# VHH binders against c4kar8: the designs that were tried, part 265

Target 1, 263 residues: c4kar8
Amino acid sequence: MAELSTPSPASPAPLDGGRGDELEKFTLRGARQILQLLQDLITHRGLITAHTGGGHSFMTAVLKVDEERGRVVLDPSPDPQANRRALAAPRLTCVTQLDGIRIQFPLVGLGEGQDKGRPALFAPLPAEMLRLQRREFYRLQVPLAHELSCLLKAEDLARKPVEVSARVIDIGAGGVAVVVPTGAAEFVIGGTLPACRLALPDGEPIELDLEVRNLNRQTQRNGTEQLRVGLRFAALPRAADTRIQRYIFKTERALNAKARGGL
Key: E = the ipSAE of ESMFold2; O = the ipSAE of OpenDDE; V2 = 0.75 times the mean of E and O plus 0.25 times the DockQ between their complexes.

## First folded at step 15 (VHH)

Design ka10 (framework vhh_vobarilizumab_d1; at its last look DockQ between E and O 0.58; V2 from the best seeds 0.00; counts 0 for: pae E 3.2 > 2)
Fold by ESMFold2, look of step 15:
Structure ka10 (fold): chain B 263 residues (1-263), chain A 125 residues (1-125)
Amino acid sequence: as target 1 above (263 residues)
Amino acid sequence: EVQLVESGGGLVQPGGSLRLSCAASGFTFSSYAMAWYRQAPGKGRELVAGIDSGGSTSYADSVKGRFTISRDNAKNTLYLQMNSLRPEDTAVYYCARIEVYYYDSSGYTYEFDYWGQGTLVTVSS
């Protein structure tokens, strides 16, 4: 029953741990809220992708929540190897969607046994659950033709101010990823770039503070080295947030229309 | 309706033997782990022995080597063979069905959902 052990093409992957600060405001930690959300998953028969690490996952479901004993009961995989990987993993990262809302939670201390004579997996209740609208985790790949850019106010190795015009390669509700030539500026994970300017097509650039969340060195096809910089938005005014969401929505709709326009 | 009925208790001299039986009905007996526990007068309950659906057994240290738990899935019956009985084995013995069991880093967990009325075992001269 290989079909039960493979994720569907639309199955969500776990969100990157490097975005942890951006996701904190969507994290539920109250015991009652966690229990209610788990019960909603049971009621709606939500299918869950359980990630065991190393690119492996299996499909499961929450069968029941035992509030008094503080545990969840999961459906085991029909594939014994998937169950062995789950039991050996230091944590199981569960990902699902309920009515367009992404839900993610960790389970630790997984055990295997039986519930009322039927095989089952057992774990303590998660201490936290992530609950996100699609827009909160979606990153639009910016079309090259839009030439979206962000002016970064950064420093070089000598701590001298430099301005770097960086191409925006993706954009979401909480931040952007940009590319810059290697050596254009010095970036430090956790560092703040004040008074940067994000240029959108529909008005004046947005002035905002950015925080460096990740760095990735890349070699392009022509041998040129560049740096991919993941940046988190500081708090945005409503108008700025609205403009970003509108850009994402319009661009996504336009890209989908081009995909259909082959009719 | 789940029912567990113990039998085989009685008065026995020290060093003697008894065999307890537990007739089970109202559920798929072969799918469940089962256990015996006992309660002496004025004392708390003590798990005596357990057997899972696959036949693996466990015993309390106080009875290891003297008691044997077994099951006959064809007859829906759980047994406890008690040899070399001592006065401290005097208790009411209960058959129990294990609702939940599992093993994790904290050890074994056992939870019972049904038990019988018990059968009295008295060991004295």
Scores: ipSAE 0.304, ipTM 0.705, lowest interface PAE 3.2, mean pLDDT 85
Fold by OpenDDE, look of step 15:
Structure ka10 (fold): chain B 263 residues (1-263), chain A 125 residues (1-125)
Amino acid sequence: as target 1 above (263 residues)
Amino acid sequence: EVQLVESGGGLVQPGGSLRLSCAASGFTFSSYAMAWYRQAPGKGRELVAGIDSGGSTSYADSVKGRFTISRDNAKNTLYLQMNSLRPEDTAVYYCARIEVYYYDSSGYTYEFDYWGQGTLVTVSS
């Protein structure tokens, strides 16, 4: 019985070596900005993956920020070995996401102790925090209630033109991910789907060309197979881009308000 | 309400011994790190000894090997056994509840949130 070694979760791909100059635009170094972002992580109970090196990581959260003492308090791992690794590491690399934006920050000088009788990890405030606001990479998870759809003009196995109504599951400035029934159409990575129609809640469908970038077959819990198709906007008119951006912004704001206990 | 009441202070000769006690109430004593501080006349307050909730202890270099901090969680009491007392140990000794305790590369850090009224220890011939 060959123990299928569950592939170790792939180390987050190194942030692609986009030249150091591009990352600088997304790096926060202001004390107020850093404090605010850490406070936002607390407010949203953001889970943080803390990397200790050597392919090891543990889940944590920011529990407290002490501005006066320049200190951040983290939730320790329930695994004592993970905590030992963290304390032995010269640097802790923290990775999280807030509102779909990837956040990365280093912590150095980690200590272990207690805050108000509770076990905690302590570190000086980070000197910098990377907030990747790349609009291009941000994908809004579309609320099911919005029922966004995209009419895909594709071909079947016989190369006969077919129209497939696909549910949009995520949307960004650069494209959409959709779900289609298995066998509804044939998709080729790198292929173009011309004159498709993206339906937004705020008006008439947007006509656009789509390029197939990714294909993922997923089996649902109920045993049904679905095809997830990643699509890039091949040619997006400026007016359409504006509408898409407006939708994303409005939806994010609404989701955030709801998360804060707003109606 | 958090209360810390020190006792056991007094006059002692050099080389003598004294045991301080601190009765704690108003909080879960066993969950908190505790410490002893002292303040000599005309000097600032200094940490003497600390003990975490697990019983790990730390001492100022000036008292290391002479003083012993301990706790009885069943009695909600903190103790400081002071041996080989010196005139320079003369101070008001304060029991403190530690809000924040941690260890890093720089050593132990203790931050108190509550302290008692103190008890005077005078070491004199």
Scores: ipSAE 0.561, ipTM 0.811, lowest interface PAE 0.7, mean pLDDT 89
ESMFold2 (binder alone), look of step 15: mean pLDDT 80; pTM 0.785

Design ka11 (framework vhh_vobarilizumab_d1; at its last fold request DockQ between E and O 0.52; V2 from the best seeds 0.54)
Fold by OpenDDE, look of step 15:
Structure ka11 (fold): chain B 263 residues (1-263), chain A 125 residues (1-125)
Amino acid sequence: as target 1 above (263 residues)
Amino acid sequence: EVQLVESGGGLVQPGGSLRLSCAASGFTFSDYAMAWYRQAPGKGRELVAGIDSGGSTSYADSVKGRFTISRDNAKNTLYLQMNSLRPEDTAVYYCARVEVWYYDSSGSTYEMDYWGQGTLVTVSS
């Protein structure tokens, strides 16, 4: 009976020492921004890994934000020992993810008590929150209603040029993921697709070159096979980059607003 | 609706004893910490004693050793036994439900969300 060594949860890779200057761009220090982000964590029921030091952590969540009193309320651990460690720690490092973006923030001055008869942990609002929006890694899941498409100029098995209209499923600053019918074209990892056309809702299609980075065959629940193709922008004009970024920002904002019940 | 109704106040001589009661209704009494406050004439409201849901108690220094806070969860009632009463204990005593209680390095914080109407305690010869 081979003891399946449960892989030790990989210590979060040290945030690569990218120069202190780069981290500042991603650090929120505004009170309103901090409050909003904490509220978003509440709304999305984001699970937070709270690190107490010494390699110890526990799972928590933000339960409440009290703006007037300048405090945050956290869900205590079911493990009393974890809570004791948290209270003894000079600093709690909270790590979470929201919409694929890593969020990190410190809490200091942790207290234990009750909110409306329920056990809770209390801390002052964080002075700063790090939102690591690696633009290069962030991928917006494209709403189906947007019907983003990319016209791919590819080749078939016979090396005959074919045009394939592919649905865009995610988009980021560095590229797109698309779905194509199986057999529509042949893709080679590392291959370049020249003069493709990305259709955004806000104007004319963007002409761009795409590099195939990933291929994933997926079988749908209905038994239909689809090919997911990860594509990198090989050469993106500045104007096109701006349009893509604008679309991502606008869409993300709209999705967040909808999630908050504002729509 | 949350209700807190104090009783047991009155006139007592110095050195005397009095027991205050607070009848709670409209919420799960056993889940909440409760507190007694008092307000003397011309003074602010001050914490007298607190008791958490687990039965742990805290007291103001001025009443420590003389007053005892207790609770009966089966009766939804909070009590304050006051012994060795002094003229300076003269005040309106309020029962309060603790909405938030926590302890940190700076001490204990209590926030009340509901208050009774109060009961007058007069300590006079």
Scores: ipSAE 0.595, ipTM 0.797, lowest interface PAE 0.7, mean pLDDT 89
Fold by ESMFold2, look of step 15:
Structure ka11 (fold): chain B 263 residues (1-263), chain A 125 residues (1-125)
Amino acid sequence: as target 1 above (263 residues)
Amino acid sequence: EVQLVESGGGLVQPGGSLRLSCAASGFTFSDYAMAWYRQAPGKGRELVAGIDSGGSTSYADSVKGRFTISRDNAKNTLYLQMNSLRPEDTAVYYCARVEVWYYDSSGSTYEMDYWGQGTLVTVSS
């Protein structure tokens, strides 16, 4: 096991697959780029959270990369059960940060053995690595008091136009999540909602096309059913992106100031 | 400096026995897996037997039941007991230190970083 004297904090949970095609432009697939990024993790002593599934994870580090043999060498857990779970898992999802940039990559085909007389885990090089700045994965939880809304131009079951005013519950650079009453409109994953209007507190609503990415039925404590709709921004102009990022920054700053007692 | 020095080779009759030794120095012997390889004239090196740091052994099919690999960690010495020798066992035998070994779903991997100079075993009537 390597001595890790300079920890690198990382987000503990992997990003979900519901944004897979949106993340493609941040995905490294070139062998040289992957090797360099892994070497950077070694050089900076990057601490990695390795997720084995079922809510289990362990801390590890990349000890070395062997380009000629196409493999990586990882630090095993001191907990034998964590190592057994890792070896049994069909994939290991590794999450870490380097200079504030989130890095995520899969490892498959994990093996157990020794490197130069010391216990180690072995895997083929990952086929891809995700490299994201905070803006590309961060989602602000919208305060209820802001009453942020999005007017959806959707269709009912008969394909007739309906307008639904939906409350925005989270917002990021790539999209929003909204809630609507069950039955307010029909939403189909992959469907496009043209000419919707996102109402931010300052300025005129933003007109944008939205794509439905996920749907989750939610039951409130009182038994009322609502639909959570994950929506992707299509063709977001720079001015609209700037307004959204400014809203996120201002709101986050205000929430942090309240949490710190106004300092 | 890592050193591996083989001894115990020689001329032996078919059906006879020999015991090879490999004296190891310059590293913590008990931490490493070790192996015996052999090379017949005009052929490549082939694995004969291996033993890991925990004492688990493996053998080539051609020597199973006839050869026994063992180690004495107190004496930093690797052994190969060769019984029921055949003319096709004639080769230079090498002691090797395993740099990397692991098991995965595709099988076993063994990679050597240091080799001895070899000891000649000749099996002839």
Scores: ipSAE 0.499, ipTM 0.793, lowest interface PAE 1.7, mean pLDDT 87
ESMFold2 (binder alone), look of step 15: mean pLDDT 81; pTM 0.799
ESMFold2, fold request of step 16: ipSAE 0.475, 0.490, 0.473; ipTM 0.770, 0.767, 0.769
ESMFold2 (binder alone), fold request of step 16: mean pLDDT 82, 80, 81; pTM 0.801, 0.792, 0.800
OpenDDE, fold request of step 16: ipSAE 0.589, 0.592, 0.579; ipTM 0.797, 0.801, 0.790

Design ka12 (framework vhh_vobarilizumab_d1; at its last look DockQ between E and O 0.01; V2 from the best seeds 0.00; counts 0 for: pae E 16.4 > 2, placed apart)
Fold by OpenDDE, look of step 15:
Structure ka12 (fold): chain B 263 residues (1-263), chain A 125 residues (1-125)
Amino acid sequence: as target 1 above (263 residues)
Amino acid sequence: EVQLVESGGGLVQPGGSLRLSCAASGFTFSDYAMAWYRQAPGKGRELVAGIDSGGSTSYADSVKGRFTISRDNAKNTLYLQMNSLRPEDTAVYYCARIEVWYYDSSGYTTEFDYWGQGTLVTVSS
């Protein structure tokens, strides 16, 4: 009975070592900016993965920001051992996402206590927060109601040309992720799919070339196998880029408005 | 509305005893840590004793072994038993609700959000 070693959750891929200089552009150091971003995390009830080192992490959230006292209040783990690790760690690395933008910030000097009778973790405000605004890395999760699709021109196992209508699950400035039925077509990482058609809600489909960057087979809860295909825009006309950006912006705004109770 | 009402203060001779009470209302008393502070004439307000929601207690060094803080959650009441009173214990004693407490590498920190009107304790021959 070979103990299937559950693959250790992949350590968050090191932020690709783009030279330290590029990260500085995305690092917030202003007190007002940091406070605003933390407040935004509160408003959006953003879940934060707090890394304590040694491959350990727990889920938390920012509960409160105290500007006057210069501290942040976090939701403790329901696991007492996780909290002990957090308190023992010289540094807590917090990772989250807001509006599809990855946010990372360190907390140092954690304490344990209570706020208004509720257990909480306390830390000084972070000195810096990394906000990776790279439009290229941002992926908007496409609402199911939008029914975005991409017509893929691919090949089957026999290398016969096939057209596959794929549901778009996320979209960014650099590409899309789509879901296709298993066996619908053969995809090769690094391969180009020419003259595909991306359907946006606001007009005619966009013709574009796509490069296969990632393949992930997923088994749904119902036992159905699906293939997730990560696709990069290989050649995107400027007009198409503008349309995609507009769609992303409009959709994000709508989602944010809904989250705020405005719709 | 949160209310804290202290009682039990008065004049006592050195070596005497007093029991202070604080009646709490307007909040879930059992959920909050509570504390006693005192302020002597011409001095700042100082922590005397604290008790968390779990019943763990802490004391200032000046009162350790002489004072006992306790709580009755069923009665929403905080107590301070003061024994072996000294002239230097003369002060207005305040009941306080702790809004925030935490422990970190620098030590224990407490912040209070509500105070009572206080009760005067005078220790004199």
Scores: ipSAE 0.353, ipTM 0.683, lowest interface PAE 1.0, mean pLDDT 88
Fold by ESMFold2, look of step 15:
Structure ka12 (fold): chain B 263 residues (1-263), chain A 125 residues (1-125)
Amino acid sequence: as target 1 above (263 residues)
Amino acid sequence: EVQLVESGGGLVQPGGSLRLSCAASGFTFSDYAMAWYRQAPGKGRELVAGIDSGGSTSYADSVKGRFTISRDNAKNTLYLQMNSLRPEDTAVYYCARIEVWYYDSSGYTTEFDYWGQGTLVTVSS
């Protein structure tokens, strides 16, 4: 099969062993946060693909949120068969985008009715909503002016402790890439570096465990050799994850604001 | 433009091994989660294995302990080492870039936006 079209957006077979904790940082469960996100979808007139299962879906929109009764109101399909599938489905998986970020939420208990004389679909507010990046993990290229560094607690070839201060080149939810001089320490793919310290511009350094995922030797224009080391965050606490995500968000906003207004 | 090119398929006896490769170009490979999926003749597609940008892996039950997914970000290459092959593993294998992932009460769901041309793996006498 040399030629294939884009796979169906319908739910593909799940991968065994997926861990829900990777999605927790993208999951909104607060009632106020859910209501605000739904209101944002209404304000931006976001089109939603509602999946009913069996490869079927229809286009809809959130028409309103009834906070007092705890329910959301959706636009019905002009196709009566699509509406019948939606009402028969055990859940409706809604997928849309807001400002380029994928939004996903389940609706259960879908019902049919009228909203001020117009046909509408009703459901209780979702208990959770996901806000997902276009790719699994976004990596911010760290601006040179930020001078981000990570203190690596590693070992030399004689298994003696050494500390290496490494420049952070990029950073994402799952890890960092750093550069170090060749020979500064022994790095082994799959090895762990406990109690390293990531220095962000604001606040105290973050203490975290890192796992070496890849090594890439680079020769600079001046002939100097360095290692690019890909490092994964191991067992990252929520507070540390929040600080990293905040840094990424604030830096991206600042860069986008300058590009938008200043040439 | 995004390109994914699979190689390494072929004919192998039961119990044998093959290593599939997928050369990626047209995007920052290290930023994306990647997967292998397969499609046997007359069957729907099946996710086989996935690896996120940080190197964390997951596997379908049918291949756990026999298959290993890996990536080399320096070479922009995704790999699938297949050991202890069975006739049931006969399929066209595709390399895919993962666009969206989530977990719900029915399990983990993955959406793809690009895939390769595929490479045929045949396991028979």
Scores: ipSAE 0.000, ipTM 0.120, lowest interface PAE 16.4, mean pLDDT 76
ESMFold2 (binder alone), look of step 15: mean pLDDT 79; pTM 0.777

Design ka2 (framework vhh_vobarilizumab_d1; at its last look DockQ between E and O 0.55; V2 from the best seeds 0.50)
Fold by OpenDDE, look of step 15:
Structure ka2 (fold): chain B 263 residues (1-263), chain A 125 residues (1-125)
Amino acid sequence: as target 1 above (263 residues)
Amino acid sequence: EVQLVESGGGLVQPGGSLRLSCAASGFTFSDYAMAWYRQAPGKGRELVAGIDSGGSTSYADSVKGRFTISRDNAKNTLYLQMNSLRPEDTAVYYCARVEVWYYDSSGYTYEFDYWGQGTLVTVSS
């Protein structure tokens, strides 16, 4: 009976020690900014992983922000032991994501209590919040209505050149993820697809080289198999980069406006 | 509407005892922490005792060992048993519903959203 070693949950990759200077660009210290970000977490019901140290964590959420009293209210764990660890910890490291952006913030001075008869954890407002908008890692989920596509120049099983029109499902400064029909082409991780064409809504297609970074076969609910291909931009011209960034920014703004009830 | 009605105050001699009651209505009493406050003439309002929804209690140092806070959830009533009363205990005593309470390294913090009209306790020989 081979004990299937349950793969230890991958320790969150150490935030690569990008030089302290780079982290400062992403650190919010303004009271208004911190409050706004906490409110956004409340609005979006963002789940937060709270790390208590020693490899222990629990799931929580921001329930309330009290600006007047300078405190944040968190949802306690259903596990009393987790709550005890949290209260004993000198620092709680909170990690979450909002709109695909990793957010990290410390809480110190945790207390336990009740808010309007409900159990809660209390802490002073964080002095800083890290919003890791690594533009390079951020991937915008492309709205279906935009119908972004990428013409891939690839090879089939016989190594015959084929052109595949792929739907773009996400886009970032560093690359795109596309979906292709299974069997449409053969992709090799690390392989280069030269002279591909990315179609954006705002003009002519962008010609670019793409490097295959990831392959993921997915079976849809309807039984259809699709291949998700992660592609990195290889040698992206500056003009193309600007267009891609503009598209991402414009789309994010529109999505945020819509989420706020803007027509 | 939330209502808190205190009773049981009066004149008592030093060393005497009183039992205060607070009748609560207009909310789910069992879900809320409750507290007693007092205000002596010319002084600010101070916490006397608190009790959470689970029955855990806290006391001001000045009343510890002499006063006992308790609750009867079936009757929606908060109590303060006051023993060994002293002249310095003379005050208007208020029942309060606790909106927020928490315990941290600095101790208990209580915030209240509703108060009663108060009941006067006078300790005088």
Scores: ipSAE 0.595, ipTM 0.818, lowest interface PAE 0.7, mean pLDDT 89
Fold by ESMFold2, look of step 15:
Structure ka2 (fold): chain B 263 residues (1-263), chain A 125 residues (1-125)
Amino acid sequence: as target 1 above (263 residues)
Amino acid sequence: EVQLVESGGGLVQPGGSLRLSCAASGFTFSDYAMAWYRQAPGKGRELVAGIDSGGSTSYADSVKGRFTISRDNAKNTLYLQMNSLRPEDTAVYYCARVEVWYYDSSGYTYEFDYWGQGTLVTVSS
């Protein structure tokens, strides 16, 4: 007989490792903080998505934390194949929420056995746990109709100043992503673009300094090349931060209202 | 009240045999993995042998081929048959109930929540 198993429900993906520097300030590393957060997950019966790699995951929960022995006890999957993948994985990336706050932590050195005669998975305590409010990780995909733009003050290949009007494709608390035609300017990862201007619908453009964090070249079907540029806000005054957060909140609320009310 | 009572220890010549027994009461014996461990004078504790609820066994390298762990769930009794005894086997032997066990890349881990008073085995001429 064919061994068919039902896949786990779709689950939130782990946060991108490329944001590691930005997320460090939200990373818990103290043993007492980690133990308390794990206890909170037990108390609130937090459902955890455990990612084993290769797009596979399973649902679990923290059953116990043993502080003296420095370990956690997890609920095994009823699917033996999911358990085998978990035990073979070099790490298990656990993702969950507690009262709307995203929690993510790695487990390494997973084992299987029994706790008081009941099957269980065992691992050392995680060395770190990420605890994020939505504001710290969310990126709004900017609606095309908004035509949000950012004027970049960059340099060409001859190191001469050039201004590039770039379309903003996403925006969050920490930065934006934009697209420009290839060859419009020379961008260097780690480079700073001073005195750029971000145009939001409410009021005058925001003057801000941007740092290039990533570059991604795209070729359109017609052969035209565009460059996706990931930009971090280098310094962001409170007023600018408030305007950006207000734009994100208002836009998301409007998009949610359309989705709830239909087409 | 959980009780574990060891018996069968004594003085024996090198190359001899002894059979240890552990009478268990106060819990559902068949649900738990059980183990023998020993402590020689001035030494740390050593896990000797374990047996899970399904009858699967494991042994320390120092006793493989010489010792046999077994259980009789109908009589709530754990046994250790010790053959080809050596002076290095001299120790107090303890019967223990396993609360937690698991297997990972470092091997087996066993943790006990109850143990007996022990029975002394002395191997000397």
Scores: ipSAE 0.386, ipTM 0.662, lowest interface PAE 1.9, mean pLDDT 86
ESMFold2 (binder alone), look of step 15: mean pLDDT 80; pTM 0.798

